VH-VL binders against Active breakpoint cluster region-related protein (ABR). Designs and how they scored, part 2

Target 1, 199 residues: Active breakpoint cluster region-related protein (ABR), of Bos taurus (Bovine) (a6qns3r647to845)
Amino acid sequence: VKISVVTKRERSKVPYIVRQCVEEVEKRGIEEVGIYRISGVATDIQALKAVFDANNKDILLMLSDMDINAIAGTLKLYFRELPEPLLTDRLYPAFMEGIALSDPAAKENCMMHLLRSLPDPNLITFLFLLEHLKRVAEKEPVNKMSLHNLATVFGPTLLRPSEVESKAHLTSAADIWSHDVMAQVQVLLYYLQHPPISF

## First folded at step 4 (VH-VL; framework fv_ramucirumab)

Design s25 (from rc6 with heavy chain Y108L)
Fold by ESMFold2-Fast, scan of step 4:
Structure s25 (fold): chain C 199 residues (1-199), chain A 124 residues (1-124), chain B 107 residues (1-107)
Amino acid sequence: as target 1 above (199 residues)
Amino acid sequence: EVQLVQSGGGLVKPGGSLRLSCAASGFTFSDYYMNWVRQAPGKGLEWVSYISYSGSYTYYADSVKGRFTISRDNAKNSLYLQMNSLRAEDTAVYYCAREDYYGSGSYLDAFDIWGQGTMVTVSS
Amino acid sequence: DIQMTQSPSSVSASIGDRVTITCRASQSISSYLNWYQQKPGKAPKLLIYAASSLQSGVPSRFSGSGSGTYFTLTISSLQAEDFAVYFCQQSYSTPYTFGGGTKVDIK
C-alpha cells in the first residue's frame, strides 16, 4: 500500500511499522554487531510483517520476543516492498544526475531541491529514517556500522529504477547494475553526511 | 480540560437492550484508542472492549462477545456501547476510558482518562 | 488469558506507615503493568504505568517496581487521602486483565 495511504489511514506523519521497528532497534539493537547488515530469519520477518499488516495487538509481544535482526529486516522489507520507492520513481533520474555533479555547491543545491520535490509523507518518513540511521552510526565502535555501511544497506532499498528502466538494464546487467547500485549508495550517503537542516 | 462524560445507563430486564454513550472533550478524540471497563457492585474491574482510533479494529472480552458492539463517531467526539441480550451478570458500573499512545493510536498502554461511570442494572 | 493475582486482598494501616502491594502475572508481561487507585463512588485513577513510571500529578510517595511476573506498588508514607482500593492491570496482550484489588483501610 502507498505510503501516503498508510500515513493518512493511521493519522500519523510516519508509518506505524517504521516507527515501531525503529524504536525497537534503538531500544535493544543499537549495540548489535552488524545491525541491518546481518539477515534476520526470513520466516520471522514474514510473520512480523503479517502481524503489522493485521494491526494486531500481538505486535508488542512479538517485538519484545523477536530476534532484533528480524525486526531490522522487517523495516528493510517494508521499504523494499513499497509500490514506489521512498525517494520515488519520478525523481530517480534526477537523483542519479545530481549525485554525479562535480561542483560541490551545484550538487548541494540540486540534492536539497530534490528533497523538497518529494511528497510530504515520503519526505517526512525519509527524514525520520535519516535521524535513526545517524543514531545507529554513533555506536559504530560497538555495532561496526558506519554511515557508509548503512548507506550500502538502505540506498538500493530507497532508490531503484522504474520497472521499465530496470528491464532495459538487463541487456548489460553486471556493469550497469553495479554502477547504479554505487550511485544509489552515494545518494543516501550524501544525505547522511550533509543532513537537511531546514525541514 | 480533558474529560469524558457518560450517559445512557438504567434499569433493564433480562434479554433487553441498552446503549451507553461517552462524550469526549479537550483532546483530539480521533487520535486515541477507547475502552469500556465495567465493575459489578462490590467487585473488581473487568475489561469489556476496545476500539481503534479510526474504528477499523475492535476487540471484546469473551463474556460479551456477540452481544455487545463498540462504536465511535469521530465527527461527534463520541464513543458508544450497544448492549444486547443483557443478563443479570452484566449488572455493573460501566466506565469509558482513553488509552494513551505514542502518536500512532497504538495499543499503549494505560487508561489515563476515565469517564465518571454509568450504572446498568439488569433485573426482573 | 493472562491472570493477575493481587495480594493482600486487604491491609489495615496507620497514617505514616509504609504499605506494599504485590501483583503476580500468570506469564511474563515484561514491564507492561499499570497501577490504579479507586476511591468509593469514583472512577479509577492512573497512578503508575510501565511498571515504574509515575503519572503526572501523582505524589512521589507512590512508586512501582518489578518486571516479568512479579510487581510491587509501594506507598512510602501513607496519608489520609490514600485509603482506597488499588488495582494492577496488564497491558501486554488482549484481553487486558486486572488484579482482584487491594483495599487499604484505616487501622
Scores: ipSAE 0.000, ipTM 0.446, lowest interface PAE 16.8, mean pLDDT 84

Design s26 (from rc6 with heavy chain G103D)
Fold by ESMFold2-Fast, scan of step 4:
Structure s26 (fold): chain C 199 residues (1-199), chain A 124 residues (1-124), chain B 107 residues (1-107)
Amino acid sequence: as target 1 above (199 residues)
Amino acid sequence: EVQLVQSGGGLVKPGGSLRLSCAASGFTFSDYYMNWVRQAPGKGLEWVSYISYSGSYTYYADSVKGRFTISRDNAKNSLYLQMNSLRAEDTAVYYCAREDYYDSGSYYDAFDIWGQGTMVTVSS
Amino acid sequence: DIQMTQSPSSVSASIGDRVTITCRASQSISSYLNWYQQKPGKAPKLLIYAASSLQSGVPSRFSGSGSGTYFTLTISSLQAEDFAVYFCQQSYSTPYTFGGGTKVDIK
């Protein structure tokens, strides 16, 4: 389900699942070595997502009892399974062009303009995620997750080309995909290093 | 128990193609990033490519970009390397390797399990 | 790309000797450095991860130290089975890069 439908239904600015997973990671996962890099148990992630989908009153109790890597994995899976990536299909080519600019001033103007071009639910959720990831990276000496590590984990999750993925690995498209993955990482890394203060 | 078994090497002329296979057993293949690393005869190790646990993210060394394609089939517990437009300098033993990124309190992104290696010879 | 410079390229030592191999990164890689052992005709084997953590099943005579740009692998008392080539590898950023290797010959 589209993120705009979720936030409207929940009467919230950021999806409940995003807010709750972030809060739990910040409570007890901020010093977890490899947080977001470590895979949670698939059955735990599936069970937690089902509880969120059912709008069950036991969500908070389950969150406190679950392995923190499963909670982190649930957040990653939520963004990955959005019908359209958080940073949108429409703006994907523009993000790729913007991040490739060599002039720092032109890059900054372009990247900030693109961010402001996002629909409100997408923008607000992205800004919420950026602040969370910055807090995680502040604990890098303990958790071993740098801004680059976090950008590598979330970049391709938050923006992807609209290209059909079937058999991409058998064609020149696989090289384009690999090239684009590094650019996707660089886009997220840019915003982590240059926080949009005016939002 | 936990192992990677490789196949698909051989002798090919410059400009030719080969597909390498790596079969995983004894662990949950779909939970791990996988890598290809090569070693030219009498030389050191050179990282070639990685693929994420889902197969959605790949990266290649500059020396093989545009010619090699890494892929995986999680249902078959198999990793592949499609090598096209082969050159004499691609002659090497190719290893597949599992990337482990956590162990009880330590983050490392290290290659803890390796295949036995497959020889690829490119010569005229 | 991060360049890994390994030294020495080869060393000949007697059984019981302390052997030290060094690895330098062209930029800081924190503690994201691994050490591998490769015996003739075999695949590499992981010895040390995260600069100083000993892999399960590896003898305690092997140890790693360092952070940032300078790292060392030490074999406290060389044994006959330690005849091998040793490689360092950074896992800080892609592309992953290896040192040139150090061949340890047991006299």
Scores: ipSAE 0.000, ipTM 0.438, lowest interface PAE 18.2, mean pLDDT 84

Design s27 (from rc6 with heavy chain G105E)
Fold by ESMFold2-Fast, scan of step 4:
Structure s27 (fold): chain C 199 residues (1-199), chain A 124 residues (1-124), chain B 107 residues (1-107)
Amino acid sequence: as target 1 above (199 residues)
Amino acid sequence: EVQLVQSGGGLVKPGGSLRLSCAASGFTFSDYYMNWVRQAPGKGLEWVSYISYSGSYTYYADSVKGRFTISRDNAKNSLYLQMNSLRAEDTAVYYCAREDYYGSESYYDAFDIWGQGTMVTVSS
Amino acid sequence: DIQMTQSPSSVSASIGDRVTITCRASQSISSYLNWYQQKPGKAPKLLIYAASSLQSGVPSRFSGSGSGTYFTLTISSLQAEDFAVYFCQQSYSTPYTFGGGTKVDIK
């Protein structure tokens, strides 16, 4: 379900699943070696996502007991399974064009203006995630996760061409992976290295 | 300096309408969610409404839903509250307030900058 | 809606006293709890965000603690400028809700 629908249903600015998973990772997992890189148990991830979908008051108790890599995995899965990526299908071509610009000033202007073009729930959720990932990277000496490592994990999760566009180009999964993944990583890495302090 | 300056209050009869204004300066207005909070004479604070960065998303307290409309004009750095079908219990000082955006405070939706307040009195 | 219950409603204190104000949420709000100070005729001022983070420019004698449903604001050594009304506020879920306020009076 779209982020805008989720936030309206929950009466929240950022989806509860995003806020609660981030909060728990920061409490218990910020010094975990390989956080977000190491996979949690799939059945635990699915069970936790189902509890959030049910809007159950047991969520907080379940979060405190669960393996931290399963909580981190739940956040990744949530973004990956959105019907439209967080940074949107509509803006995907613009992000790809913007990151490829050779002039640094033009690139900065383009990349910052693209954030303003996001729907407000997508923008606030993305800014929330960027701040979280920056805090994780600050503990790199302990957790071994650099900004580049986090961009590698989350880039393809937050950015992908629409299903219709992928079919129209007749590209294989291998072709998509080979040509687009690096650009997707570069887009997220750009925002992590150049945090938007004003739009 | 970062500030919010309010105007538009006054005395109105039950069933009447008023529009409150809040002018922002010293910061990039379009980066922030904005709120209205009210306080009846001698009483506590009551949250009224919020509006998102672009103005596309709004929420209202049940007590004002259907009667009040929050809006913003980012080109003019201004926030508005259109109040219709006013009741005696809407009598209060109304404050506009900024929520932080990206950064430590944006995680917790704290109101870091407030307007000076505008008195709205609804009486016969 | 999330109900915020604040206690006490008023407290009489002397300069140098330690003052503690409590706030209870009707459901867990994690750390989405803010504290505000309001002086007569003035707009509220943010003191503490995220339950325990001190706002820039606020004196270190103010501190916040708690998570989930139970929160406290402490003034370690009350000063003359601290006589005011204090409000807690949850920002976990819309509608945002405030506690009823605690008036800190002299003597």
Scores: ipSAE 0.381, ipTM 0.785, lowest interface PAE 3.9, mean pLDDT 87

Design s28 (from rc6 with heavy chain G103P)
Fold by ESMFold2-Fast, scan of step 4:
Structure s28 (fold): chain C 199 residues (1-199), chain A 124 residues (1-124), chain B 107 residues (1-107)
Amino acid sequence: as target 1 above (199 residues)
Amino acid sequence: EVQLVQSGGGLVKPGGSLRLSCAASGFTFSDYYMNWVRQAPGKGLEWVSYISYSGSYTYYADSVKGRFTISRDNAKNSLYLQMNSLRAEDTAVYYCAREDYYPSGSYYDAFDIWGQGTMVTVSS
Amino acid sequence: DIQMTQSPSSVSASIGDRVTITCRASQSISSYLNWYQQKPGKAPKLLIYAASSLQSGVPSRFSGSGSGTYFTLTISSLQAEDFAVYFCQQSYSTPYTFGGGTKVDIK
C-alpha cells in the first residue's frame, strides 16, 4: 500500500510499522553488533509484518519478545516492499545526476532541492529514518555499523531505477547494475553526512 | 494537562555559565521537536535553538553558536540549555516551546505550548 | 536569514474597532507563518498557524490571511483582553525568525 495511503489511514506522519520498529531497535538493538547487516529469521520477519498488516493490538508484546534482528529486518522489508520506493521512481534519475555533480555547492543545492520535491509523507518518513540511522552510527564502536555500512544496507532499499540505463562504456549488464547500486549508496550517504537542517 | 515548567535562571557575571531546565508533562515528550526562544527586557522575540525528538539534530542562532548547547533527556521528560561564556546581551527571559504540526500533513510549523519563562540576568 | 518586517510597530484603537497588522517576509515562505499574542508578563500564545488556521480556543474575531511574502492578522472587533503585543514568525526555514512585534494599545 502506498505510504501516503498508510499515513492518511493511520492519521500519522510516519507509518506505525516504521515508528514501532525504530523505537524497539533504539531501545534494545542500538548496541547489537551488525544491527541491520545481520539477517533476522525470515519466518519471524514475515509473522511480524503480518501482525502489523492486521492492526493487531498485541504488536507491542510481540516486539518486546522478538529477536532484535527480526525487528530490524521487518523495517528493511517494509521499505523494500513499498509499491514505490521512499525516494520515488520519478526523482530517481535526478538523484543519480545530482550525486554525480563535481561542484560541492551545485551538489548541495541540487540534493536539497530534490529532498524538498518529495511528497510530505515520503519526506517526513525519510527524515525520521535519517535521524534513526545517525543515532545507530553514533554507537559504531560497539555495534560496528558506520554511516557507510548503513547507507550500503538502506540505499538500494530506498531508491529504485524505473529501468536499466544502457551505457556504451560498460561491458556487461552486471557492470550497469553495480554502477547504479554504488550511486544509490552514495545518495543516502550524502544525506547522512550532510543532514538536512532547514525544512 | 499539557505543560512545560521551567527552572534554573538567575544572576551571573559576564563570562559565567548557567543551565536552564524545562520539565514536560501531559504529553509524549519524545515525539516533539523542542525550542528555546528568548526575549530581552522590553524587546521582541528571538529564536535561540531547536533539538529534534531523538536529540540527533540541533540548530543554533548565530548569536549563541559555540557558547550554548541544547540537550534533552527523554527518559526524564526534560529539555536543557547549557549557556557558557555569557555576555550582557544574553540578558533575557528564556522560554522553552514545543513544536507541533498542522493537520494538512505538513512538517513541523508552530509553537503551540510554551513554558512560563526563566529570567537570566548577566551583569556585574 | 529570512527577515520578517512587521507593521505598524504600535497602534491605538478603541473597543469594537477593526485592527489590521501586516507581516512581510524577505523571501517566499509559502504558508509557513504563525501569529502569537503576548500579554504583559506572560509567555506568548499561539493564535494562528499555517497563515490562516485558527488555533483551538482562540476567538473567531482573530483571522489570518496571505501567502508567499505578504501576510495579515485581523482582529475584527477589538476587546479589552486584546491589549497585547502581536508577533509573526516564519517556520519555513532555520533559523526561525520573528517580526519586530506590534503593540496594540486600547485608547
Scores: ipSAE 0.000, ipTM 0.441, lowest interface PAE 16.3, mean pLDDT 84

Design s29 (from rc6 with heavy chain S104P)
Fold by ESMFold2-Fast, scan of step 4:
Structure s29 (fold): chain C 199 residues (1-199), chain A 124 residues (1-124), chain B 107 residues (1-107)
Amino acid sequence: as target 1 above (199 residues)
Amino acid sequence: EVQLVQSGGGLVKPGGSLRLSCAASGFTFSDYYMNWVRQAPGKGLEWVSYISYSGSYTYYADSVKGRFTISRDNAKNSLYLQMNSLRAEDTAVYYCAREDYYGPGSYYDAFDIWGQGTMVTVSS
Amino acid sequence: DIQMTQSPSSVSASIGDRVTITCRASQSISSYLNWYQQKPGKAPKLLIYAASSLQSGVPSRFSGSGSGTYFTLTISSLQAEDFAVYFCQQSYSTPYTFGGGTKVDIK
């Protein structure tokens, strides 16, 4: 379901599944070695996602007992399964062109303009995720997850060609995937390394 | 200096209309969700409405829904509240407030900067 | 709507006293709880965000704690400038809601 529909239904600015998974990871998973890299059990991830979809009243109590890697995996799956990527299919070509710019000033102007061109529910959810990932990376000495590692995990889930284009790309050479994936990682890494919103 | 300066307000009869203004300076206005909060004389705070970065998304308290309209002009760094069909119970000091989500401390939708307030009195 | 119940409604205290104000949410709001201070004739001022984080420029005698449904604001050693009304506010769900306020008066 489109992110704007979810936030309207939930009367929230950021989807509850995103907020609650992030809070649980920060509470007891921020020092977990390989957090977001280590896979949780697939059946646990699917079960947890279903509970969020059902709007269960006791969800926070259920979250406290679940394996932290399953909670982290649920967040990744949620973004991966969105019908439209968080950073949108409409802006995908512009992000690819912007990140490839050689002039630092032009690149900054382009990247900031693209961020501000997102629908507001997508932008606020993305900013929420960026702040979370920066807090995870601050514990890199313990959890072994750098900003680059987190960009590698989340980049392709937040920024990917439309589903129709993705199906077409599946019949293409592996080099297309490699080049696109590197650019997707670079886009997320750029925003993690540069403040997207001024004071 | 980061600040919000309010104007408008005054005395209006029940059923009347009034428009409040809030002028922002010292920060990039378009990077923030903006809110209106009111306070009846001698009473507590009541949240009224918010508006998203671009102005495309708004939400209203049930008490004002259908009567009040929040809007913004990012080119003029200004926030507005158009109040129609005013009632005696709308009498309050109205504050505009900036909602700081992304930045040092991650405020979790806290109101870090407030306007000085504008008095609205609805009386016959 | 999430209801915020604040207690006490008023407290009389002396300079140097420890003052504790409590706030209860009608449902879990995680750490999406802010505390504001309001002095007579002035706009509210943010003191604490995310239940326990001190806003820049706010004296360290102010502290917040709690998560879920139960929260506290503590002033460890009350000063003359602290006589004011204090409000809690949840930002977990729209509409945002405030507690009824706690007036801290001089004895």
Scores: ipSAE 0.491, ipTM 0.811, lowest interface PAE 2.6, mean pLDDT 87

Design s32 (from rc6 with heavy chain Y108F D109G)
Fold by ESMFold2-Fast, scan of step 4:
Structure s32 (fold): chain C 199 residues (1-199), chain A 124 residues (1-124), chain B 107 residues (1-107)
Amino acid sequence: as target 1 above (199 residues)
Amino acid sequence: EVQLVQSGGGLVKPGGSLRLSCAASGFTFSDYYMNWVRQAPGKGLEWVSYISYSGSYTYYADSVKGRFTISRDNAKNSLYLQMNSLRAEDTAVYYCAREDYYGSGSYFGAFDIWGQGTMVTVSS
Amino acid sequence: DIQMTQSPSSVSASIGDRVTITCRASQSISSYLNWYQQKPGKAPKLLIYAASSLQSGVPSRFSGSGSGTYFTLTISSLQAEDFAVYFCQQSYSTPYTFGGGTKVDIK
């Protein structure tokens, strides 16, 4: 379901599944070595997502007992399964072109303009995620997750080519290591390294 | 200096209309969700409405839904509240307020900058 | 709607006293709770956001704690300028709701 529909239904700015998973990771997963890189158990992730989908009152109890890597995996799965990537199909070509610019000033102007061109629910959810990932990276000495590591994990999840159509049952190894994947990583890394708002 | 300066307000009869304005300066207005909060004389605070960065998404308290319209003009750094079909219970000081998810972290719904307030009196 | 119950409604305390104000939510709001100070004739001022984070420029004698349904604002050593009304506010769900307020009077 589209993010704008979810946030309206939940009467929230950011989807509850995003907020609750982030909160739990920050509460007890911030020092977990390889957080977001290490896979959670698939059945646990599916069970947790089902509880969120059902608007179950037991969600808070389940979150406290669940393996932290399964909670982290649930957040990644949520973004991956969005009907449209968080940074949108529409803006994908522009993000790829913008990140490839050589002039620092032109690149900054382009990247900031693209961010502000996102639908407001997508923008606020993305900004929420960026701040979370920055807090995770602050604990790099313990959790071993740098800004680059987090960009590698989330970049391809938040961005995908607009020309990619239909449901894919298999992901080829080539897709993971393509030039496009590196650009997707660089886009997220750019925003992690450069504040979206200037004062 | 970061500030919100309010104008508008006054005395209106029940069923009347009024438009409140809030002028922002010292920060990039278009980067913030904006809110209206009211306070009846001698009473507590009541949240009224918010508006997203571009103005495309708005939410209202049930008590004002269908009667009040929040809007913004990012080119003029201004926030508005159009109040229609006013009732005696709408009598309050109205504040505009900025949500700061930067500087205050990624926490949403905290109002870090407030306008000085505008008095709205609805009486027969 | 999420109901916010604040206590006490008023408290009288001497300079140097430790003052504690509590706020209860009708359902779990995680850490989505903010505290504000309002002086007579003035707009509210943000003191604490996300239950326990001190807003920049706010004296360290103010602190917040709690999560879920029970929250506390503490003033460790009351000063003359702390005469004010204090409000809690939840931002977990729309509509945002405020507590009824606590009036702190200097003895």
Scores: ipSAE 0.538, ipTM 0.811, lowest interface PAE 2.1, mean pLDDT 87

Design s33 (from rc6 with light chain T94D)
Fold by ESMFold2-Fast, scan of step 4:
Structure s33 (fold): chain C 199 residues (1-199), chain A 124 residues (1-124), chain B 107 residues (1-107)
Amino acid sequence: as target 1 above (199 residues)
Amino acid sequence: EVQLVQSGGGLVKPGGSLRLSCAASGFTFSDYYMNWVRQAPGKGLEWVSYISYSGSYTYYADSVKGRFTISRDNAKNSLYLQMNSLRAEDTAVYYCAREDYYGSGSYYDAFDIWGQGTMVTVSS
Amino acid sequence: DIQMTQSPSSVSASIGDRVTITCRASQSISSYLNWYQQKPGKAPKLLIYAASSLQSGVPSRFSGSGSGTYFTLTISSLQAEDFAVYFCQQSYSDPYTFGGGTKVDIK
């Protein structure tokens, strides 16, 4: 279901599943070694996603008891299963061209303009995620997750061409050698390193 | 200098209409959600409405839904509140406020810049 | 809608006193709570966002704590400029809602 439909239904600017998973990770998982890189148990992720889908009022109780890697995995799964990637199919070619620019000023102008071209629900959800990932990376000495590591995990899930599905959720040898996957990682890394502070 | 300067307001009879304006300067207006908040004489704050970056998404308090319309003109750095079918209970000082999504800890939307307020009196 | 209940509605205090204001939400709002200060005839000013983060330029005697449904704003040593009305506000769910306010008066 489209993000705009979800947020209208939930009376929230960012989907509940995104907000709740992020808050729980920041509360209990900020110092977890390999957070977002280490996969949670698939049955736990499926169970948690099912209660969000059912709009069950016991969501908060499940979140407090669930393995934190399963909560992190649920967030990744949510973005991966969106009918359109968060950063959109329409803007994918423009992101690829923008990240390849050599001139720093032209690159900044292009990359910031692309954010402003996103539908408002997509933009606000992306800004919410960027701030979360920055806070995770601030604990890198403990959790071992750098901005590069987080960009590698999330890049392909937030930004992909409409005709290609990424199955990569963890850093792998195949992922680091794919030029297209590398560019997707670079786009997210750019925004993590150059936060849109004017927003 | 980051500021919001308000205008419009005044005395109107029940059933009447008014349009409030809020002019932004010193920041990139299109990068912020904008809000209207009101305060009845001697009472507390009541949130009225917000509008997204481009104006494609709006939300209203139930007390004003269907009567008030929030809008923005990003080219003119201006925010508006069109108030129709005004009632005595709409009498209040109306504030426009910038919602800092990123600069103030972007998980937790907060109103970091406020206009000076505009008095709206609905009386016979 | 999420109801925000503030207590006390008013408090009389002396300069140097420790003042604590509480805010209770009708349902969990995690840390989506802001505190504002309003002086007579003026617009509100942001003091604290995200329940506990101090806004730039706000004196360190102000602090916020809490999560879920129970929150507090503390002024560790009240100064003359702190006599004002204080409001909590949730941004967890639409519509945003404010507490009823707490007036801090001189004793």
Scores: ipSAE 0.038, ipTM 0.646, lowest interface PAE 7.7, mean pLDDT 86

Design s34 (from rc6 with light chain S93D)
Fold by ESMFold2-Fast, scan of step 4:
Structure s34 (fold): chain C 199 residues (1-199), chain A 124 residues (1-124), chain B 107 residues (1-107)
Amino acid sequence: as target 1 above (199 residues)
Amino acid sequence: EVQLVQSGGGLVKPGGSLRLSCAASGFTFSDYYMNWVRQAPGKGLEWVSYISYSGSYTYYADSVKGRFTISRDNAKNSLYLQMNSLRAEDTAVYYCAREDYYGSGSYYDAFDIWGQGTMVTVSS
Amino acid sequence: DIQMTQSPSSVSASIGDRVTITCRASQSISSYLNWYQQKPGKAPKLLIYAASSLQSGVPSRFSGSGSGTYFTLTISSLQAEDFAVYFCQQSYDTPYTFGGGTKVDIK
């Protein structure tokens, strides 16, 4: 279901599933070694996401009792399963071009312009996620998750080439996917290292 | 009494501007998405715009995008529609409407409270 | 945009008659379908939300049914105060769209 439909339905700026998973991770998982890197049990993740999708009243009880890595995994799965990546199919080529710019001023101008070009639900949810991930990275001495580690986990989840575009450009699958993944990581890392963003 | 009271309509020339107001009473205004809906003389209903409960999200029909601006002042319980670069085809009765939420397993939205309507006439 | 096609455009019926109005969506909108009544010179009034749920204060002779792309509004026993135009509206996605309206004339 599109993120704009979800936030409209919930009368919220950020999807309920995103807010609740983030809140639980910050309560119970911020000092968990390998948070977001360590996989939760796949069946637990699928079950929790299904309960959120059904808007079940028992969700808060499940969140308090569930393994924190399953909650973290549910957040990742939510972004991965969006009909369109959070940073959008339309802007994907522009993000790839922008992150490749050598001049810091041109890169800043381009990267900030791309955020302003996102639909409001996508932008606000992305900024919410950025602040959460920065808070997780502040506990790196305990949890062992750096900004780079978090960018590696979330980059490909938030930013992916369209399926049609991916098929059209496959000349060397290993090389193309490696280059795309590295660039996706660098885009998210750029924003994570940027001073707080507001519009 | 839950109600929406509108004002600010009138006659303007093409290219002119008008601001419509909608004053809410009898409910917590800041808890609701608000909408503008218009109806040309003898025609059906056309959705124009919405604004989220906080004002962070807005959306516009393509016919008015770039010319109309929806806004709200939650402290004053008021909704506004700023209409610029008005055209003859913008001639209509404009309604403000509250969007209420229903359902526990899925969120359904409906316009449960409507303003009385404000006539806007754009002609030379 | 989601197109809402409403039929018939008008119907003339006697008091006590059953009246059925239909609404078709150009794509599935699940149950995100509302029905409104509008009397001459007045603002619309919500009758049915979520395709089949009766709004508080609306007489039980009004009922809605359907899901996906096909919906109906039924007035089981038409009364004099039911002279009005009826509109369906989808709230599934933006922009919100209305049907063209059905005018109900009482003989």
Scores: ipSAE 0.000, ipTM 0.448, lowest interface PAE 16.9, mean pLDDT 84

